# Designs tried in a protein design chat: VHH binders against Dynein axonemal assembly factor 10 (dnaaf10). Part 19

Target 1, 357 residues: Dynein axonemal assembly factor 10 (dnaaf10), of Dictyostelium discoideum (Social amoeba) (q54e33)
Amino acid sequence: MSALGESNNKQNGKEILHNYVTKKLTSQPYSCQWIPTSCSVVTVGKKTSGGISKGDIKIHQLEFDDTSGDPKLNLVYENEFTNPFRCLSFFKQANQLQQQDNRKFITGDFNGQISEWDSDICDIPIWGVKGAHQGSISAIDAYADNLVVCGGKDGTIKVYDTRIKPNSANDNNGNNSSPISTFEQTNKSNCWSICTNDNNIIAGFENGDLNIYNLKTNSIQSTTKLNGGICSIDSNDRSNILNQFLITTNKSFISIASFNNNNNNNIEFKDYDINKEPNQTIWSGIYSPWNKKDNENIFTIAQGDGSVSMYRDDCKLIDKVLVSDLPILSLDYSKDRKGLLCCISLKKQLSILISPC
Key: E = the ipSAE of ESMFold2; O = the ipSAE of OpenDDE; V2 = 0.75 times the mean of E and O plus 0.25 times the DockQ between their complexes.

## First folded at step 13 (VHH; framework vhh_4orz_3)

Design r3 (from y3 with A60K; at its last look DockQ between E and O 0.66; V2 from the best seeds 0.00; counts 0 for: pae O 2.1 > 2)
Fold by OpenDDE, look of step 13:
Structure r3 (fold): chain B 357 residues (1-357), chain A 123 residues (1-123)
Amino acid sequence: as target 1 above (357 residues)
Amino acid sequence: EVQLVESGGGLVQAGGSLRLFCAASGFTFSSYAMAWLRQAPGKRREWVALISEGGDTDYKDSVKDRFTISRDNAKNTVSLQMNSLKPEDTAIYFCATREYEVYPDSRYVFDYWGQGTQVTVSS
């Protein structure tokens, strides 16, 4: 499958980010991710009908017409569920470029329920936890094939192993697994963002708290406070998430952070104000899975103004594109096709973006 | 069924004042945030003001210090006091509520709104 035309993404020697295709949706998505080893995107969110809000899962397949050059998003799956969904995560591997055979994903909903789905069969969850949180699950991340970490409005972080089946005695529906670990934030602030592997959790909270937890010791490893609510956290290396991770805030603030175990558990921060306008929410920031060999990290952010911007790790702007008139909430890089991103907006839109990197 | 009924709109001269009202029913009013939205001709609906369950308020920058949102939980009403009105404030104003909070910024997400009330500000 020929890499989408590298040639068209350079104008005057500059890397260019383009809106490849945008599709209007019938429901409001709140999260999107690429299905591993596919050209398809899963969106989860809310469908409102007759005054009732339900959960909505859609799968769109990107079709490339090599001859016409006109990309198309085809809806290949749609279903509705009881609770609106807030967040979504596929299981991430240490090596992001390795093809994942695991096409299962986890959702968190506004009712505090976790569900595991097979992207091939999304009609019924294959695993789940009711009442994982009091209130909405705001953030969720999954690692390997079984580790699920979620944060919620109740100011708690829950860690689950999907291999652990609920005790039959307590849940007739098999959806009551006990968490492996529970972490409580001291101020009970809403956990907005989570990045995890099998060793550590990095959690960001509404009040600006950033906590690093150790999963082996089930303890807090480090705590700091940023200026603004922490909207997203992503690492450039899932095998070692503490080496370098990207933080975005609701105050137009980005931080590239690194944790040094040798220096008294101190986190080093490189802080950048991205916007001239104060207090713009950066809803999402993610590293490109590509270009790791050249020690050049590229990351992309989604902003409240409806724009998507690509940056180098020194926070030099590569390119910016206006995708929507409303905020972009979620971003994801394809791990299978270089240069493709998906994003969703509060305008009920799914967009595929293309970049040379 | 959630019902939101707006009232209080009308024609006013620039610099004038209006007070909009919204009567809410069909839900536990005190448990939900309330908002005012507006839609000008040919423009997209936009958020104007928000009041949380606890009474915290937020405003669009363009209306800050001119508009005041308030709620009465005993009466299931929300109000928008609009002062120093400008022609640019001309729009249909909608009372809105949200069932779900979408963090980190829920100002753009609402689940229910009324039929709206017309506000026209003449130059």
Scores: ipSAE 0.200, ipTM 0.579, lowest interface PAE 2.1, mean pLDDT 88
Fold by ESMFold2, look of step 13:
Structure r3 (fold): chain B 357 residues (1-357), chain A 123 residues (1-123)
Amino acid sequence: as target 1 above (357 residues)
Amino acid sequence: EVQLVESGGGLVQAGGSLRLFCAASGFTFSSYAMAWLRQAPGKRREWVALISEGGDTDYKDSVKDRFTISRDNAKNTVSLQMNSLKPEDTAIYFCATREYEVYPDSRYVFDYWGQGTQVTVSS
């Protein structure tokens, strides 16, 4: 594939993974996801001016120029907030391709606060917890309409139900719900990644620990250790996240794990080296929601060299594109248009990619 | 305003040593991680060494055991002792800092930069 810019791709009668449109932002995004049932993307991050850093929420809509027909990203909302944001999650559903009315998302910030936002009205949060964690929140995942799981620098995993509101007589700031569960570790390793549904949590840590929690018994179900910090976790099946899950690491490898055998304590891992350099961070990886129609699991990873790479679950490379000369931090598949992805870079860029699926 | 000012660059023969300094102002220095990065002619900027607010250090493999990063919180300075210099170490060296750690990898997460100091290693 050509190393030339966003408008140059290879077409041989087949769609290839390529950069469809890129927009330079006025702030540094750290996470991006598509708004459900839309052509719009939320980015959250940090804006620094005059030595002061603030949180930033932007919403861009994918549109087409009337004159050229070229794609463009139209900024339709932006606002600044006190705390810089690190991560975001919309509420995932068991069927990722089902249309949904709920367009709310959760943010985790660098100061330990979680907040819930209505993407149609992002002026103030509709729910939140100050001091959910001590230190930054690097990992957040939300499921159904109400379940929120977060983790961060203090090494704890906390579970919230957004339907549980603080008593107005007891809490005059209106934002401090108690967690319904807390999981702690002796070593207090930084939690970098979370994947959840209503039955299980999979959590990954800086020291390579991979923990599986059972939400029905409120206890740890499994512990394992990988030979690299666990940067990202995603499952091929939100109704059963233990079926197959993708683990990305900061040591130039990924792992595909499964819990499908009759022994729930026996996780099978298949490790794959992504490149020969020993310390590439693979920031995130996500399964295509569309892969089940083709009877194959397809996933895409965001790499520290600025590349985005698409694989089958036997780890055969399908395609790769260079998006930036700095790391790609976050990516997300559209659930509404097959083959459409968003991603963000450490170079203040939001990009839309088209993939062969 | 945050300011970072590098000094100590120059010309040195292969096998020689240099010590770089970075003077910092406009922020609470002891609360910030500090870094040295470099950019060789025709190459992209690369990470060289990091020192956390607590004093933990990390180095690029190619400079490990030759370079030492250190900080002096009383003087608001960070330094890079460079020993056994090689021609491939020739670059502009930049001092940098970040306000927040961005896990899993902050090696290229920097909000503030100095103007850089030239290091040239003759063979």
Scores: ipSAE 0.656, ipTM 0.836, lowest interface PAE 0.9, mean pLDDT 87
ESMFold2 (binder alone), look of step 13: mean pLDDT 81; pTM 0.819

Design r4 (from y1 with Y108F; at its last look DockQ between E and O 0.49; V2 from the best seeds 0.49)
Fold by OpenDDE, look of step 13:
Structure r4 (fold): chain B 357 residues (1-357), chain A 123 residues (1-123)
Amino acid sequence: as target 1 above (357 residues)
Amino acid sequence: EVQLVESGGGLVQAGGSLRLFCAASGFTFSSYAMAWLRQAPGKRREWVALISEGGSTDYADSVKDRFTISRDNAKNTVSLQMNSLKPEDTAIYFCATREYEVYPDSRFVFDYWGQGTQVTVSS
C-alpha cells in the first residue's frame, strides 16, 4: 500500500496536516477508530428519532483515487441498538505496527454496559456485561485479545477478561461476566480516561486525579493530582505504557509524563499550556504510531474549538487545522496507512486527516 | 413526550432586563440538568447557561455576571434572568435538557429543546 499523500503533505519543507475528507453523518458519533487492516473507520454514538435515543454503529470505508487524489467516505454498515454508545476501543497490541488480525472492538454505553463486537459482523454483540458501571462508561481500553478495562461515572474501574463466560447460573442471557478486578477511586470521581496493557492501568479522573494501577498485584502503584480533569491518556508504547504517556486536560493543559520505577514510584511530568486562551478542553490526545525508531514522538490533539493540532514531543507545534465549528471528541491514527487520522465532531461529522507523520 | 415551552421573550432596550421561563413536561424534571441556548441570526446555536440536577450553575463567558439561571423542581420550570442586556444578546433563546452527559464538556450536548422565544435588544 503506497504511502498515501507523502508527496503532497510537504510544503516548503514543513510538515502539513490536511483535512482530507469530511462527511456529514445522520447520527452523533462520540468515538471513532480505524478498523485494523482496513481503510475503514467505525463510529459509535447516538441516533435520536422521535424523541428516543438509540445506539448507533457505522462503518465508513475510505475510497481514494491514487491518480486524482479525490477521497470519499462510503457508508458500508449501519445498525441501531438500545443504548447510546460513549466510547469504543479495538484491542491494542504491544506492537502497534504489526498487522492485527483481530478486528473485534469493545464499546461502553451510557447505561454502563460493555459490548464486544466483530467488525465484520456487528449485528449482535459476541460478548457483553450489563451493569458494569452505575451510570455511563466514560472510558474504555482493550489490550491483546481479551483484556478490557473501563471507567465510569461511578468512580470505578473495572477489568474484564472476555474469555470468561458468564456463569449460566447467574444470568441466562449470557452477557454478565464478573470483573476480574475492580478499583475504586477514593473520591468517586468520574473516570474520564484509561490507558492499559496487561501490567498497568493509567486512569485519569474528572477531579484531576491520576492513578496508576498494577494489574498483577491488583493495587495502586501511584497516585498524583493534575491541574484539571484528565480528558485523555495515551502511551507511545503499548508494551510499556509507563515509559512515556500523554495526558490532556480540560484546562488547555498537556503533560508528557514518565514513570520512574527506580525513584520511589515517582511520575515525572513535563507540563505545557498549549492555548493562549485559558480553559479550552483538549478532548483527545494520541501518539502517532509512526517514527518510533528515531525516538521522535509525534502526537496529535483534538480541541474544543474544533481544531486538530500535531505536536512534537517538546510540544512544538507542527501544524494545526480547523476541522469543525464544534468540538472534536475523538481521534485515531491508522496503523495501516501512514499519515491518516480519523476524527469526529459534535457537528455530526467524520473527518479523515492526512499528514506526513 | 418531552416538551419544553419557552416564554418571556420580547423587545428591550440596551441595559434593560428580561426574564425567560421554560415549562417542562414529559420527563422527571428533577433528575435532569437544564440549560439555555441561543441562536442569533446567521450564527450557530450557542450555549448560554446550565443548571445541574443539584442546582450547580455554569455560564458562558459572554453572559457571566449578567445572566442567572434558576430552576423550580416543584413547578418543573427553569428561568433565565437576563440583566444588562446588550444588542449582541439578540437571539432566539431555547430551553434545553440532556438525557446523557458527555464528558468532559457536556455544555455542547443537549437532547431536547423547545421552539424558542425571541429576545431583541435595541441600541
Scores: ipSAE 0.348, ipTM 0.675, lowest interface PAE 1.6, mean pLDDT 89
Fold by ESMFold2, look of step 13:
Structure r4 (fold): chain B 357 residues (1-357), chain A 123 residues (1-123)
Amino acid sequence: as target 1 above (357 residues)
Amino acid sequence: EVQLVESGGGLVQAGGSLRLFCAASGFTFSSYAMAWLRQAPGKRREWVALISEGGSTDYADSVKDRFTISRDNAKNTVSLQMNSLKPEDTAIYFCATREYEVYPDSRFVFDYWGQGTQVTVSS
């Protein structure tokens, strides 16, 4: 042990949720995720300079000082692009913890374009669609090796297969592909969140609509409405996303939901107030891939007050940390090192957190 | 380099009118949404009015039908016409701008801010 003995990051001899290392960035990130089979994090966002906004991609590697062993975030890649990025997704797998060779990710930007990148060589996109949406893309999720689902300001949900090449007659100006499915809404509410696998899509909207689509029948399976805009959706089980899923809202509550086919395709909700302030935005929430003991699920939420909070799925608070005085927008669990999370704030910062479970 | 300069504030009697102006420079004005926000003594800063790059407008309920936001892309200005002023409208008014909305919550998403101008409405 060091000269000081037990660190300040322990309580009753146990690890607590805490900020391990934080780095101020030269750009505003809007989404972050760990690169599979690595200690590196990709961030995507917006860089403003001299009144001009551009998109950027940064990759930081978690490293340790040779002498002290203290953690640091080393910028190992950055590049700038014409349109600012809003969201990103690596390709999720049915088993979140299995070793994954696929290091590709998808971005959605503020101009309605999706792009696919190889994180090992991400100077140019390897696939993409210009004009996938009219206006900004706020929601994207990818599954297996090829499935991409996106949604945004135009209120549509579009499904792409990255293996489908653009037809030569319609793509004289670069690589472009048609969606394999499109779902529209009469009300055209802005799509804020998507969770997908190869069977279903769960989509959430600004007006509180929650839609479940069946990808095998290309049809809507369920629609319902919550009392708040739906900021993020994540499932406890990527092989069956309807088993249990976490919904965060912009009205200071979260909901734990499940789909019940025996009850006329209704979604059953258990709502929990997170804060007494009536209009806190809970930007993101995700399940831990690590905590499967006795079917107990643990999830972590990123809050508009700058906090990150960890809960059991009965919504009992495990721990909470204040990371920033501005909102936390995005967070992700490492699938390679238990207890590590990354998150980003509106204060242009990337943080690595250590969690107790 | 980037500047937002408010003007037109002052003292006015209840029921009166004022027009605020914001002069913008150092960025591509036509690509940005422009907003007015205000902060009263002892209160949080609050949103008042927004005008998109395309000219669409939105207003807080407390000022709807009394306030009008306008933009002039040729002069790089945005204005706020405030009619039927009430003592509760007393605040420092700020001009702010963003290029892109960041859903689900843009309340803290502004690229540039002005210094603010005082509006005082006497009863």
Scores: ipSAE 0.620, ipTM 0.850, lowest interface PAE 0.8, mean pLDDT 87
ESMFold2 (binder alone), look of step 13: mean pLDDT 82; pTM 0.823

## First folded at step 14 (VHH; framework vhh_4orz_3)

Design m1 (from y1 with T97V; at its last look DockQ between E and O 0.60; V2 from the best seeds 0.47)
Fold by ESMFold2, look of step 14:
Structure m1 (fold): chain B 357 residues (1-357), chain A 123 residues (1-123)
Amino acid sequence: as target 1 above (357 residues)
Amino acid sequence: EVQLVESGGGLVQAGGSLRLFCAASGFTFSSYAMAWLRQAPGKRREWVALISEGGSTDYADSVKDRFTISRDNAKNTVSLQMNSLKPEDTAIYFCAVREYEVYPDSRYVFDYWGQGTQVTVSS
């Protein structure tokens, strides 16, 4: 039996979705992702002490007790920074399961700054842009070795290339790399979600707008509106993010979408109600990186009621677990150990889940 | 040291009124949004009411037009006037403070919480 709960970790010899280990943190995380080629998780967020809030980066390693074999999360790095962090992204690849040398990640903070970090040495940023956005950055996604796309409260989408060095005439203020592209919204709705590769950006907004941008033509390709704020976007195919993508909302539903090039560039949506509670926020949803292209549609969502739910295909429930009595904000699949996920809650907790698939 | 101390809870008959108070210390009170949340036995915490730095208010649908949130920046207090109370309002009520909005849903995003005050509404 696990340290959490009374139930069997398996049913008829099969794994069930369950909470493997949970650790209470000294700070409030807002985003979590696995470090590539590791059993370590980075969390970013906010530490408040003495009425002062600072940014916080922690790295935990999943380890096992030598005697009991029980799992534990060992804190191997922490540091504090001036501005609280809202979001983070490692660099995604077309083949997400291939071993990768790039262990760098990008953060977006509440003051409009993006920063790049080496997960092996996180004490100073490698690269950054102050004032990338006016106000908070709510969404960030990175691709390949250098592409960074961010969006935030000012309603803009900005694209950066981390290989572009600062100008030589710099002082400590105002030396920012210019974005290689900027996309503006007429209504300035907050950008809550981004999914990118090197060809396209899918962006979701508070007012329900869903925009697709073409990076090759530097232009908007499609605009559509859903009946709910768009909390997260993830694609089942990073080589072509338009083939199939998952949209979560703040109105208790998700949508599974695909782009149809039938001379009008229509997006086709299939909407699914997740529960009966109105206005539930589904904070995050992510496809399994272990899905075989065009053959498997397994995804997992993080819910505002504190649960994590795993689905396949047209929203067919595989399993559900209650992780916290406060919302689950962020989750990520391991790309190195099939069946492991990490997630974080508003109750200052980092959890590792084991899944049946 | 940030502290939030709730008071004013108690037992009241349905249809009655109560006024809750929250005394705040250890931070610049006027710079932050304040909220009331509640938790009934065996239930998750529910958002009730919010008041911004500038005095703008927002309410959960279940309490709209019955509850009024207010703040007194000179006394560092937040109040919740509760009228037309129903048995469903029975809960522990918590005062909370938020520094940052966290999209897509800030209803439960707060930096500090009080220990709460019990409100019991008898039929």
Scores: ipSAE 0.580, ipTM 0.816, lowest interface PAE 1.1, mean pLDDT 87
Fold by OpenDDE, look of step 14:
Structure m1 (fold): chain B 357 residues (1-357), chain A 123 residues (1-123)
Amino acid sequence: as target 1 above (357 residues)
Amino acid sequence: EVQLVESGGGLVQAGGSLRLFCAASGFTFSSYAMAWLRQAPGKRREWVALISEGGSTDYADSVKDRFTISRDNAKNTVSLQMNSLKPEDTAIYFCAVREYEVYPDSRYVFDYWGQGTQVTVSS
């Protein structure tokens, strides 16, 4: 395993990544994402009151004060629901031109339920599936064409089409929708991470299994075992997720993987250890949607020590910022505002980070 | 209502031993993982030990091989045997229960804890 290079490429001593604004929340978020075409972030998680835990959805709007330079996060929506939420994913809009009106997202909760929401109206789910999984849904990824892929504690991956409603005329809530595909992991390990497109699912499991599934043939394409639980998976190209994808683990290493179709369906892995740090969980890793000079990919990781670190494709450290004294669980790049990231911590915090790179 | 009541704390000399107890009520004890946390003066609360529903145990590096967590599902109790105590172990110790497992590292997430019991280790 190669060490992640600490090359403090602090260009001329300037912070490349910094905490723009942090807000303490009244509930514990477990996932956050930018609302497409907005300056708002959705957080989903758990609200505890009187010993009862409920689901919590919040929308936070980032306001830029051009005059004072002090950014603010305003809570513009809050609601509670029966089940605590664990994960969320926005649907990818096929065409940039799709009207502001279709900002829908999907959630997975601790009771194994999937729910679809309109970000404009989050009071009632548009669609849902009860009992999609036995136990919690740990990972969920929504893609174009109403495809939802989720993984759970039960070691299964399920694929749903949100357009498919149960035949019963009276159950508009789709509570009994059947998955179009189900993949079972042999070891029944918890699925912690999923990255999907129209053709493939990359799934990471607690026991270190990395499985690639083919959605067209409904079959397993590849199985590999890593030396750590796979916490997150993200690809640099959604159209071809197998070209290069980032894997983070609970053993202080990351892997940049590439699937080579020409070489017997082999996956090449480049593993990098976080040096000088105790063994910690890397909860999340995501590619920047913005490529710097020379088509170099940049990725950012959320770490168990409360830091967020940005790396070049060659795993050289660009910059690191301490965001919290507790783990950072979730990261998301804004696709609309270059250089903005959101992240949440186990300290009930939402932070917006900014990188000029 | 979830209740956790810790006991067994006290003053002990370095190298000594203590056994902490936690009595749990208000939930199906056998269905939840239990933990011990501690908070030293001026320090952040930290995770010490965890025992799963099935009895699997995990420990912070600082207490590994010295502390032992155990549970009695019939009595709804969790215990922490602390051996080879050090002054650095001085803290308020809390019994905690995790309502929801938050992967990939649930050691940091606990929903309920007791009032704690003071452990003081003298040099």
Scores: ipSAE 0.279, ipTM 0.623, lowest interface PAE 1.7, mean pLDDT 88
ESMFold2 (binder alone), look of step 14: mean pLDDT 81; pTM 0.814

Design m2 (from y1 with R98Y; at its last look DockQ between E and O 0.35; V2 from the best seeds 0.00; counts 0 for: pae E 5.6 > 2)
Fold by OpenDDE, look of step 14:
Structure m2 (fold): chain B 357 residues (1-357), chain A 123 residues (1-123)
Amino acid sequence: as target 1 above (357 residues)
Amino acid sequence: EVQLVESGGGLVQAGGSLRLFCAASGFTFSSYAMAWLRQAPGKRREWVALISEGGSTDYADSVKDRFTISRDNAKNTVSLQMNSLKPEDTAIYFCATYEYEVYPDSRYVFDYWGQGTQVTVSS
């Protein structure tokens, strides 16, 4: 394992990544994402009151002055639901121009339920599946057209077509939709992470299994085992997720992987140790949607020590910021505002980070 | 209602041993992981030990090889054997569990804990 380079490439001593604004929340978020074509962030999680835990959805709007104003996060929406949420994913946005009006996202909750929401009206789900999984849904991705892919504690991956409504006869609320595909992990390990497109599912499991599934053939394409639980998976190119994808683990290392079709369907792994305390969980890792000069990929990781670190694809540290004294669980790059990231911590915090690169 | 009642704390000399107990009620004990947490004066509450529903154990580095967590599902109890105690181990110790397990690292997320039991280690 190569060490992740600690070389603070702080260009000329300037902070490249910094905490732009942090807001303490009244609930515990477990996932956050930018609403497409907006300056707003959706957080989903748990709200506990009087010993009762409910699901919580919040929308926070970032207000900032491009010139000198102090950034603010304004709560513009809040609602409570029966089941605490664990994960969320926005649907793939078709042509940027047309879909200002259809910012929908999917949630997975701790009871194994999937729900579809309109970000403009989050009071009632548009679509849902009860009992998609036995136990919690740990990962969900809705990038593929009209498909929802989720993984859960039961060691299964389910694929749903949101266009398929349950037969009207039994439940008008779509509660009994059947998956179009089900993949079972051999060891029934918890699926912690999923990255999908129209062709493939990359799934990471607690026991270190990395499985690649083919959505067209509904079959397993590849299986490998890493020396750690796979906490997150993200690709640098959603059109071809197998070209290069980032894996984070609960064992203080990350892996940059590439699938080589020419070499017997082998996956090449470059493993890097973050050189921190042993067995530190890296909760999330995501590629920047913007490449720096020379087509270099940048990725950012959320760490168990409360820090967020930005790296080049050669695993050189660009910058690091301490955001919380508790783990950062979720990260998302804004696709609309270059250099903005959102993240949430187990300290009930939402933070917006800014990077000029 | 979830109830966790800790016992077994006390004053002990450095190098000594204590055994803490926790009686759990109000939930299906065997279906949940249990943990011990501690909070020293002026310090943040920290995770000490965890035992899964299946009996797998994990420990904070500071207590590794000194403390042992165990559970008795028939009695709905979890215990913490503390050996080679140090003054730094002085804290209120809490028995804890969670309603919603947050992966990949549940050590940081607990929903329920008791009133705690005081452990004081004298030099």
Scores: ipSAE 0.368, ipTM 0.672, lowest interface PAE 1.4, mean pLDDT 88
Fold by ESMFold2, look of step 14:
Structure m2 (fold): chain B 357 residues (1-357), chain A 123 residues (1-123)
Amino acid sequence: as target 1 above (357 residues)
Amino acid sequence: EVQLVESGGGLVQAGGSLRLFCAASGFTFSSYAMAWLRQAPGKRREWVALISEGGSTDYADSVKDRFTISRDNAKNTVSLQMNSLKPEDTAIYFCATYEYEVYPDSRYVFDYWGQGTQVTVSS
């Protein structure tokens, strides 16, 4: 399940960014992530049949044909659930490359419910909160073994601790778990993105607000406004998410931001235009956990034109590949095999990419 | 097998009217939202009219108040009445099913398509 990142294109000892294998799905995925310590990917999404929408969890394993050596994505698990899923998160760690046994993930759905799943047995959730939000949950991020932060259409940010025994999906008559923190906004706007660790939350909103919260003081630390809806946020350092973080927008630009300690801890932003089209949505962007030699920070973005683009440092293009003729919605780096990424498209596709980094 | 078959296209002079039809089969029609799209030579495919499973409609600005979409769930058909036609309405017109995808990018996603019917508006 381990050494599956190599491809035939590595002829001169260097990989190029390319589509390794693509599989058409029977449902529309909205989020994908690698299962830790595995060669498997979880996708969650929506399956519509006869005008009725249900939630869907699929697990695919990257395998090779025994004779040709060609890659294939083998569907090893699928199940349907009442509510369509919008987002998922495995629990992130301060050291993203250290091998870990926690293979649980959190989903947020279109009806305001969060659920925790054991990726080895996804038949029923092991923890959850009904009505965590009023309306859809659009963003979720989980950290360590227990911290869950979610946000959505009601504009609130809620923080949960999965160690607190909940009114879970398995206990229909119990009390709802209370969040350990709730943050509200004066300008109610849909929360589209969250990046968290145990000290801070960075939240991005449809109206362009970027809020930073301090979990130790339970208070808002900073409010800033960008000129575009904030589609995704990722940090280059999960132990200190304010060190440097990547913001993608729906206005064809990204921003690389950091707290500047020598400038009274003010946020400094560097904006980069990605596309000449003024309203391209850059759905997702993530830093590579690999290959940070000489202060290099490699990140990859999922674009509304169906491309995946890999950049270094101050937004200098490394490579770009066209994966689909419809937007790429979500992507994730493997923490177990250098150079593997998964991504999903609005064309019901799951793809595995090979990268030079 | 899902099929959508368009008909009713043809040549019409500017200011005239035309009605397009789309016959649907292979799925529970009343449970699907339907759309008309068009593609002019050298241009991107664009939606022009939408109708939800419950009958709510929406129109592109370029055709608003000139085009009317309707559905007949008893006959499994969607139609597009096109009035006050202009030469810029010349295109291949397609019938499709759609879903509305929201957050962070509010857009329509079109899953099943017909082969299209040609509409030509002469000046």
Scores: ipSAE 0.024, ipTM 0.398, lowest interface PAE 5.6, mean pLDDT 85
ESMFold2 (binder alone), look of step 14: mean pLDDT 87; pTM 0.867

